# Miniprotein binders against CRAL-TRIO domain-containing protein C365.01: the designs that were tried, part 27

Target 1, 355 residues: CRAL-TRIO domain-containing protein C365.01, of Schizosaccharomyces pombe (q9uuc2)
Amino acid sequence: MADIPADRKKIVQEGWSRLFSDIEQPSYIQKFPSQESLYVSFFEQCAFDDFDLTLLRFLKARKFVVTDSSDMLANAIVWRQQANLRSIMVRGENGLNQNFVKASMYFIWGQDKKGRAIVFLNLHNFIPPKNTKDMEELKALILYAMENARLFLDSEQNAAKGVLGLVDLTYFSRKNIDLDFARVFAETFQNYYPEILGQALIVGSGFRMALFEGVWSIGKYFLDPEVRSKVTFCKPAQVSGYVDSKYIPLSMHGQFDETKLYERAPPETAGIGKPENYEELDKEYVDAAKEFIRLTREWIYAAGKPQEAEIEEKRKAFKYECKKLWRKGVALRPPNIYQRLGLIDANGHVDWSKA
Below, E stands for the ipSAE of ESMFold2; O stands for the ipSAE of OpenDDE; V2 stands for 0.75 times the mean of E and O plus 0.25 times the DockQ between their complexes.

## First folded at step 12 (miniprotein)

Design g1 (from f1 with L25R V27L S28T; at its last look DockQ between E and O 0.96; V2 from the best seeds 0.82)
Fold by ESMFold2, look of step 12:
Structure g1 (fold): chain B 355 residues (1-355), chain A 82 residues (1-82)
Amino acid sequence: as target 1 above (355 residues)
Amino acid sequence: SEELKEEIDKLREEVEKLKEEAKKRGLTPETIKELIRKLFELLWKLYRILKDTGDPELLIEIIRLMREIGKLLEELYKLRES
């Protein structure tokens, strides 16, 4: 388990103290179907890697202003419930619009030279929404994608923080442009999945790059300046400085043929989780969330006192158990394409030797 | 179409007018704010035309204007942050 940087301990303690105060307000609790669903959402948002690292992502996203950071995390916890994210993940890929799934608008495979998972953002396959129903179905697809991307952000398996986004402009055209959806995507990403992006490469030249730069004149202002600063424009020949040829697309004269992976992927099977399994899981999530809060308040009270070190060791051990418990939930759901291809095992751990 | 070419010509003229306004000395924060607002209005108009046109020559001109406005916006945002 990764540790909190020593110079960040106090602000993490302050952030948790503020968050716990917020989520205990009746007006906040009333936003959920039950107080239990609040704790489930809290656990699902925070436990996938490390509770403290999750808070730290929100602190960074709000320049370490505690009130803004805690509010942002509190909002993400509510949003997770209101977006019905559990249902999206329980229904799996077969529950999504199959035309959007088959278009292959995104794919995650391999690592860049810094060890970051590569996210292929296939804009040339993007199908703009034709109406409100299409927009909602595209939103469900990006939520499914972003939740699965979290499996690649396990600090114990990947010391590098974030993903490398790869945007291939080789076949990009006006037909793939929809700034209304781009705004929705940017807002979802920044508000609810902060600090996932390590770098984005916009790869192209000539007319394709000029077209992208034209709309980027609007689209860049959908992004916070910090996120915007992670975007790099480059030509296909420069991609080898970031990514080995094994993972560079054929269009850029690399060896990576994404279509071969889609062709060999076994079809999605039903998840093994029955309603009773999810009921028991939620009870475990609630208990774990409450215990984390109790231990963390104890830790905050012990700040600067002899007891702090012992409580920190207890919190470290408990957070590790929470990480395992979170993955118990992953194992109940229909397996995603990466699990079906053998890149992610049944416990939600990535095996890069399979990429 | 010829109508679309005329619309692009009018937008080009407005871009040039706003460029000259942006080069003036003593720009107040309120003038910078208004210039930014007008430039975004032009960008969104150009984007709408970009989505509608099938004419390659018009598309090239639209892209050129959008990129020009983008550079001007960057300059104005730098001035406002001062």
Scores: ipSAE 0.806, ipTM 0.940, lowest interface PAE 0.7, mean pLDDT 90
Fold by OpenDDE base, look of step 12:
Structure g1 (fold): chain B 355 residues (1-355), chain A 82 residues (1-82)
Amino acid sequence: as target 1 above (355 residues)
Amino acid sequence: SEELKEEIDKLREEVEKLKEEAKKRGLTPETIKELIRKLFELLWKLYRILKDTGDPELLIEIIRLMREIGKLLEELYKLRES
């Protein structure tokens, strides 16, 4: 597990202290169907990849303002339940709109030259929602995709900061433009999945780039300044500076045939998890969440005392066990496309040689 | 198509008026805020026209105007942060 930088230890402690105070408030607890549900949501939000690394992502996203960071994390914990994210993940890909899945608007494949997972955003395959139902189905697809993207952020496997977003404008047209959807996408991404993006490349030329720039004049303000600073516009010929030709799409004169990715994927099998398995796991999550809170409070109170080193090691070991416990939840779900392709194994190890 | 062209021409004139107002009134925080609001309203109108237009020439004009307004907004936001 990645150690908290020594210069960030105090602010992490302050962040946890504030969060724990906030989530213990009756007004906050009332947002959940039960207190147990709150702890489950807290555990699912924070335990992967590391509790402290999760908090650090929120801290970074709010420029290390403890109050703003804590509020943002508290809101994300509530949102997970309100969005019914557990249900989306338990249903798997087969529970989503298959036309939207097959459109291949979003997927992860390969690594960039910095070792970051590449997130392909094929805007030309985007079909704007025509009604509320389509919008809900698209939201569910985004949540499913973003939650699966967390699996590529394991700090023990990849020290690289975040993912590379690759936005392909090669076939982008007016028909692919929807600012209402773009707002929902931006808000979902920045509020609930902070510091996942390392860099975004908007790749295009000529009229299509100009068209995107036109709508970007509005859409860029849906993004916070931190996320916006990670966006770079480039030409197709400049992509080779960031990505190997093996992973550059054919549309950008690379070697990667995106169409074959879904064709070669085995079908999704049913998840092995039964309701009773999730109930048992949720009890473990509640107990682990409470223990993490207890250990973290003990750690804060041990600051500058002889027992500080011992409690730090105990807390570190416990966070690692929590990571394993979080992965038990993934193992109960239907296998995602990356698992089916053998890119991610049952232990959550990413084998980039399969890409 | 002609109605859309006339609407775009009106929007262009409104952008030029806003540029002139910005020069005349001085850039107070209140003036900047009002200009930003008005420019966003224009961008959203242009976006709606962009969504409905089938004319490639008109589309190019809309895009050009949206980019121009976008530049103005960036300048105004920089001034607000200074």
Scores: ipSAE 0.739, ipTM 0.911, lowest interface PAE 0.5, mean pLDDT 91
ESMFold2 (binder alone), look of step 12: mean pLDDT 84; pTM 0.826

Design g2 (from f3 with E52D E64R Y77F; at its last read DockQ between E and O 0.98; V2 from the best seeds 0.83)
Fold by ESMFold2, fold request of step 14:
Structure g2 (fold): chain B 355 residues (1-355), chain A 82 residues (1-82)
Amino acid sequence: as target 1 above (355 residues)
Amino acid sequence: SEELKEEIDKLREEVEKLKEEAKKRGLTPETIKELIRKLFELLWKLYRILKDTGDPELLKEIIRLMREIGKLLEELFKLRES
């Protein structure tokens, strides 16, 4: 079962201890409308996965420097509130710019040969923002996409590390290029969604690849060296080494056509969550966040003592209940396309038999 | 246009000058840093022209220059980290 490695227990304890001290400071609390909203943001940031494995992603992203890692997570908790992520997700896909939605710039479906969820990144469909309003609306689409992608990243269901990004250059042209947005995307991805990418394949040939490589001469430096090292350039014919033909796009001479899935999907309906349902959910999130903090401080204090095993079992059960509670919030929102297609079930779990 | 073609020719000449400078032995960390800065400046100039040009022959040359600068940057970053 997915849990932190034994040799990482101490640094995870140190990371939580530092974070809890930081979020109790008045200067941190005042960044939020209320202390309750801080706890809601903390819970929403972390509980999609086992809490400790979420922290581990931040630890890895900062090379296990505890202060840097805890600061990174604390910043992500503030950012989530300031970006109004809840509002984006409550408005759903219908609340996004429909020209961007219908461009089919990304889609998640199936698993690669290593069992990683495949994220189709249809760069040749990218529509650059024309002004500040477009930029804000495109950011909202990216945040909607990344938040829904977190449903595929629960460590219990994702035995492989991260996702396979499949970047399609088949019809790529200069009209799809905007380095200002590329910088915004890279910074958002790296600062707030660490350790999601397992590998990215940049797929193309001929002039399309040459054009991308020209722009990549700038764009690669928006990425940290670790993220950059996960990027592989290949031709369409090489994709079969990574992905079964069922999931190789038509553009790459495979059989996968996400437009048929978009056409087949039932239309998005309103979420079932009323304002009072979200008020009650927030109370549950606050209570769960406080209980996690309490249990974790007990765990830290009990390190090396006889009661440690009992507290660890209690924490294990509680973290699992937190993942379920996080998914209760997902169920209140307008269903995303993967829920409407049945890939994500009523409990918020991925059912790969549907892909 | 002829105006864009002349600008690209000037940028090509500057790329060749920086390429020759980067080949020299005994580059100091300060010189490597300055070469990197200048090469990024050229990349951003070429990117702006790339967004503006409709001429496929100019586009091909812009891409060639950007890829050449990219290779130089990779070499210089390796030297700086060594």
Scores: ipSAE 0.809, ipTM 0.940, lowest interface PAE 0.6, mean pLDDT 92
Fold by OpenDDE base, fold request of step 14:
Structure g2 (fold): chain B 355 residues (1-355), chain A 82 residues (1-82)
Amino acid sequence: as target 1 above (355 residues)
Amino acid sequence: SEELKEEIDKLREEVEKLKEEAKKRGLTPETIKELIRKLFELLWKLYRILKDTGDPELLKEIIRLMREIGKLLEELFKLRES
């Protein structure tokens, strides 16, 4: 488990103290069907890949302002329940709009030169929503995508910060532009999945780049300054500075044929989890959430005391067990496309030798 | 197509007007805020036309105007932060 940087220990303690106070308020608890549902949502939000690393992502996204960071995290915990994210994940890919799934608007494969997972963003395959139903289906697809993308953020497997977004403009056209969807995407990404993006490369030239830049004149302001700072515009010839040729798309004169991955992916099987398995797991999540809160309060109280080292080790060990417990939830779900392709195992560990 | 051309010509004139206003010295925070608002309104109008136009030359002009407004907005935001 990653240790908290020594210079960040105090602010992490302050962040947890504030969050625990916020989630114990009656007005906050009332936003959930039950207090148990609150603890489940808290556990699912924070336990992977590490509770403290999760809080640090939110702290960084709000410039280490404890109040703003705590409020942002509290809102994300509520949102997971309100957006019915659990049901989206339990239904799997087969529960999504199959036309949008088959469009292949995104795919994760390989690593960049910094060891970051590459997220191919295929805007040329984007089908703009025609109605409210299409928009809701696209939202569900985004949530499914982003929640699966968390599996590539395991600090024990990848020391690199975040993913590389690779936007290919080679086939980008006017029909692929929807700022209403772009706003929904931006808001979802920045509010609920902070610090997942390491860098985004917008790759194109000529008219297609100019077209994107025109729309970017509006869309850039949907993004927080921190996320916006991670966006880089480049030409196809510059991509080799970031990505090995084996992962550069054919459209950019590389060697990677992403279409072959979709064609060879086995169909999604039913998840092994039954309702009773999720109910049992949710009880474990509630107990683990309560214990994490208890241990964290004990740790804060032990600051500068002889027992500090002992409680730190106990808390560290417990966070690792919580990470394993979180992975049990992944194992119950229908296998995502990366599991079906063998890039991710049944427990959600990435095997980069398969890429 | 003629109606769209006329609309784009009007929008171009409005952009040039706002560009000249933004070059003035001693812009107040209120004036900067109002310029930013008007420029975003123009961007959204251009975006709507962009979605509906199939004319390649009009499309190029719309993109040019959007990029020009984008640069002007960046300058105004820098001025507001200074």
Scores: ipSAE 0.769, ipTM 0.930, lowest interface PAE 0.5, mean pLDDT 92
ESMFold2, look of step 12: ipSAE 0.795; ipTM 0.935
ESMFold2 (binder alone), look of step 12: mean pLDDT 84; pTM 0.824
OpenDDE base, look of step 12: ipSAE 0.753; ipTM 0.923
ESMFold2, fold request of step 14: ipSAE 0.803, 0.808; ipTM 0.938, 0.940
ESMFold2 (binder alone), fold request of step 14: mean pLDDT 85, 85, 85; pTM 0.841, 0.838, 0.839
OpenDDE base, fold request of step 14: ipSAE 0.763, 0.756; ipTM 0.928, 0.925
ESMFold2, last read: ipSAE 0.799, 0.798, 0.807; ipTM 0.938, 0.936, 0.940
ESMFold2 (binder alone), last read: mean pLDDT 85, 85, 85; pTM 0.841, 0.841, 0.841
OpenDDE base, last read: ipSAE 0.763, 0.765, 0.753; ipTM 0.928, 0.929, 0.924

Design j0 (from h4 with L25R V27L S28T; at its last look DockQ between E and O 0.87; V2 from the best seeds 0.00; counts 0 for: other shape alone 2.503 > 2.5)
Fold by OpenDDE base, look of step 12:
Structure j0 (fold): chain B 355 residues (1-355), chain A 100 residues (1-100)
Amino acid sequence: as target 1 above (355 residues)
Amino acid sequence: SEELKEEIDKLREEVEKLKEEAKKRGLTPETILELILKLFELLWKLYRILKETGDPELLKEIIELMREIGKLLEELYKLLEGDPEARELLKEAAELLKRS
């Protein structure tokens, strides 16, 4: 597991202390159907990949202001329940609108030259929602995609910070533009999945790039300044500086045929998890969440004392067991497309040789 | 349609007036924020027209005007980057713009 940088230890301790105080308030607990549900949501938010790394993402997103970072994380924990994220993940891809799934607007494949997973965004396949129902179905697809993207953020497998977003404008048109959807996408991404993006490349030329730039004049302000700073506009010929030709789309004169990815994917099987299995797992999550809080309070109290090193090692070992426990929840779900293609195994190991 | 062209011409005239106002010396953070909000209103109007128009030439004109307003917005935002109070106002304005 990645160690907390020594210069960030104190602010991580302050962040946890504030968060634990906030989530123990009656006014916060009342936002959940039960206190157990709060601890489940807390565990699912923070335990993968590492509790402290999760908190550090929120700290970075709020410029290491402890209050803002704690509030942002507390809001994300509530949001997981309010958005029914567990239900979306348990239903799997087959529970989503199949027309939107088949459009292949979003998928992960391969690594960039820095070792970051590549997130392909094919805006030309995007059909704007016509009604509230379509918007809710698109939101569910985004949540499913973003939650699966977390599997590629394992710090033990990928030392690179975040993912590379690759936006292909080659076939982009006016029919693909929806600022209401773009707002929902941006808000969901920045508020609940901080520090996932390493860099985004907007790839296009001519009229299609100009069309995107016109809409970007509004849409860029939906993004936090930090996220906006990660966006780069480039021409197709410049993509080879970031990505190997093996993973550059055919539309950009590369070798990667995106259409074959979904054609090769085996059908989704039913998840093995029964309601009783999730109930048992939720009890384990509650107990683990409470123990993490206890160990973290003990760690904070031990600061500058002889027992500090011992409690740090105990807490480190426990965080690793929590990572395994979080993966048990993934194993109960229907297999995502990456699991079905053999890119991710049952233990959450990513085999890039399959890409 | 001729009606859409007339609407774009009016929006272009409004943009030119706002550019002249933005060039005035002694702009306060509050005045800059007011200009930013007005420019966003114009961008949203242009976006609506962009979604409805089927004319390729009109589409090009809309895109160019949106890009022009976008550059002016960037300049106005840079003027506010040095002012902490203006940054808070910009956050609030951005939230308001997200809700409009």
Scores: ipSAE 0.664, ipTM 0.855, lowest interface PAE 0.6, mean pLDDT 90
Fold by ESMFold2, look of step 12:
Structure j0 (fold): chain B 355 residues (1-355), chain A 100 residues (1-100)
Amino acid sequence: as target 1 above (355 residues)
Amino acid sequence: SEELKEEIDKLREEVEKLKEEAKKRGLTPETILELILKLFELLWKLYRILKETGDPELLKEIIELMREIGKLLEELYKLLEGDPEARELLKEAAELLKRS
């Protein structure tokens, strides 16, 4: 469990104080089917690694302006409910459009030289949506992918606190380009999954790179300047400075062939979670969310007082229990491909020795 | 393809006009924003043609124009960032680009 940087304690306290006041407003509560669903969404958004680290991601995304940051997080909590994200994760991979799944448009495997999980963004496999239905089904795939990517961001297992996105342009063509989708992807990533990206490598040369750069002239402005600054253009020969050859794709004369992993993966089986298990999980999530709020208000009140240290230790221990509780939900779902390949265990913990 | 080549040539002429306007000294933040919006409109027109053309030589011309506009946009954004009173205009430009 990572600690809040000492110089960020006060702004984290201010951020929580404002968020808690906002989520208690009747106008906010009414955006949810029930107040219980608000707390479930709050827990699911914030508890995956550490509540305070989640808030810090939103603070960083809004340059540590408390009002903007807390509003952004409050909006993400509403959005999670409205997007039916729980339902997407409970239905699993089999519930997604299978043409999009089989296209293998993304894959997560291994670590870069800084210890960040590598996200292979296979743009050359991207199937542009042909209509509104395709767009909605592609959005569901993105949400499934991003939510599963959170498992790789555990601060105990990924000290760099981010991912390396690797975009291989070797087979990239006009048929893989859709700026309407790129805008949707950028919006989703930046508004609801802030500070996941550590660095993105755009790898290519010649006409493939020129084509990408042409379209990038528009697409870069879908990204906030902070995210844009994490994008690096490089040639295939330069990738070895970021990634061991074990994880460099075959197209760049490396050793990584993700198709062998797809061939080895057992098919998805049903999740072990039944409706009553999710009803019980929701009760646990609600109780944990309420307790976190209570402990955090106590912590804010104790700031600068003798009892602060004791409350901080209680909060730290409780956040760790919440982290485990969040992963209990992962264990109920149909196993994702990384679990089926043995990279992630049943509780959502990554075993990097398997990569 | 002759019709598309003529359209690309017309768009190139418009890019050169905006490029000359961008070289003028004493540009106000409002004028820089207007140039950015016009350049973005041209980029979207080029993008639509890029998706429709199969001619490799026309593709090369479109890509070259888009990259040229992209470089000019970077210069114009840099000018706005150097002006402390331009923060609201930069925010407006970013929101307009995300909507379109």
Scores: ipSAE 0.746, ipTM 0.896, lowest interface PAE 0.8, mean pLDDT 89
ESMFold2 (binder alone), look of step 12: mean pLDDT 77; pTM 0.706

Design j1 (from j0 with Y77L; at its last look DockQ between E and O 0.86; V2 from the best seeds 0.00; counts 0 for: pTM O .796 < .8)
Fold by ESMFold2, look of step 12:
Structure j1 (fold): chain B 355 residues (1-355), chain A 100 residues (1-100)
Amino acid sequence: as target 1 above (355 residues)
Amino acid sequence: SEELKEEIDKLREEVEKLKEEAKKRGLTPETILELILKLFELLWKLYRILKETGDPELLKEIIELMREIGKLLEELLKLLEGDPEARELLKEAAELLKRS
């Protein structure tokens, strides 16, 4: 479990102190069906890798202004409940619109030269929504994808703590463009999944690039300036500076053919979690959330006192147990495609040797 | 269609008017914001025509105009960024463009 950077300890303590005060207000609790559901949502939002790294992502996204950062995280905790994100993940891939699944609009595989997980953003396969129902079904697919992507953000396996997005414009056309959806995607990404993008490569030339740049003149303003600065435009010949040929698409004379991976993936099987298993899991999540809050308040109080080091070690060990408990919940769900391909093991960890 | 071509020609004329206004000296931050919003509205109109057109030459013309407007928007935003008293207007511009 990584240490908090020495220069960030105080602001993390302030951020947690402010968040705990907010989530204990009756007006905040009333946004949830019960206080227990608040704690479940808090745990699911924050425990997937490291509670403190989650807070740090929100702090960074708001330029380390504590009140703005804690408000943003508190809003994400409410949003997770209101979006019914648990239900999406419990239904799994088979619960999504299968035409959108089969379009293969995104895929995660391999690492770039900095060790970041590569997210292939297959814009040329994107099917714009034609109505409100299509929009809601696309949103569910995006949320399913983003929640599964969290497994690739394990800081013990991904020191960069981010992803490289790769967009291949070779077959990109006007039919793949929907800026109204792009705004929805950008808002979801920035508000609820801050600081996961390390870099996005927009790869193309000629008319394909000109078309993308034309609509980018609008779309870039959907993004915060910091996120926008992570977008790099380059020609196909320059991609080898970022990723090995093994992960460069065939269209750009690399070796990567994601269709072979889809072809060999076993079909999704039912999850092993029954309603009573999720009820028991929720009790464990509630207890873990309360214990994290208790230990963190002890840590804040112990700052500069003799017992600080002991509390920090207890807290660090507990965060690791929470990370494992979060993955116990993942194991109850229908296996995602990366689990079925063997890239993600039984403990929810990525085996990069399989990529 | 010829209807789309005429709409593009109208939008091109409006773009040229706004380009000339943007070149004037002594623009107030409020005027710069107004120009930004007008140009962004034109970008959205061009985008909607881009979605309708099947004509490759019209598509090229639309893309050219959108890229030209995009550069002008960047320049106008830099003018607001360079004015220390325009802090609130810069925030307003960023929010309005994000929400559009």
Scores: ipSAE 0.834, ipTM 0.942, lowest interface PAE 0.6, mean pLDDT 91
Fold by OpenDDE base, look of step 12:
Structure j1 (fold): chain B 355 residues (1-355), chain A 100 residues (1-100)
Amino acid sequence: as target 1 above (355 residues)
Amino acid sequence: SEELKEEIDKLREEVEKLKEEAKKRGLTPETILELILKLFELLWKLYRILKETGDPELLKEIIELMREIGKLLEELLKLLEGDPEARELLKEAAELLKRS
């Protein structure tokens, strides 16, 4: 597991101390069906890839202001329950609107030259929602996609920390523009999945780039300044500086045929998890969450004391066991497209040789 | 189509007036913020017209005008970057714009 940078240890301790105080407040607990549900949501939010790395993402997103960072994380923990994210993940891809799934608006494939997973955003396949029902179905698809993207953020497998977003404007048109949806997408991404984006490339030319730039004059303000700073506009010929030709789309004069990805994917099988399995796992999550809180408080108390090194090692070992326990939850779910293609195994290891 | 063209022409005239105001010396942070809010309103109106128009020439004009307003908006925002109070007002305005 990645060690906390020495210069960030104190602020991580302050962040945890504040968060634990906030989640123990009666007014916060009342936002959940039960206190157990709170600890489950906390565990699912923080345990993968690493508790401290998760907190560090929220700290970075709020410029290391402890209060803002803890409030943001506390809100994300509540949101997981309110958005019914567990239910979305348990239903799998087959539980989503199949027309939106088949549109292939969003998927992950390959690595960029820095070793970051590539997130393809095919705006030309975007079908604007016509009503509230369509908007809710699109939100569910986004949540499913973003939660699966977390599997590519394992710090032991991806040292580059983050993904490359590749936005293809080659076939982009007026019919693909929806600022209401763009707002929902941006808010969901920045509030609940902080520091996942390493860089975004908006790739296009001519009228289509100009069309996007016109809409971007509004849409850029939906993004936090830090996320906005990661956005780069480029021409198709410049993509080879960031991505190998193997993973550059055919639309950008590369070798990657995106259509074949879905054609070769085996159908989604039912998840192996029964309600009883999730109930048992949730008990383990509650116990692990409480133990992490206890060990973290002990670690904070041990600062500058002889027992500090021992409790740090014990806490590090426990965080690693929590990562494994989090992966047990993934194994109960229907296999996502990346698992079905053999890109991600049952243990959550990514095999990039399959890409 | 003619009604949409007349509406775009009116919006263009309004943008030119706002450009002239932005060039005036002695803009207060409050005045700059008012101009920013007006420019966002214009951008949203243009966006609505962009969604409805089927005319390719009109679409090009809308896009160009949106880009022009966008540049002016960026310039005005830079003028506020040096003022801490203006930064907070901009955050609030940005949040309001996210909700509009």
Scores: ipSAE 0.634, ipTM 0.834, lowest interface PAE 0.7, mean pLDDT 90
ESMFold2 (binder alone), look of step 12: mean pLDDT 78; pTM 0.711

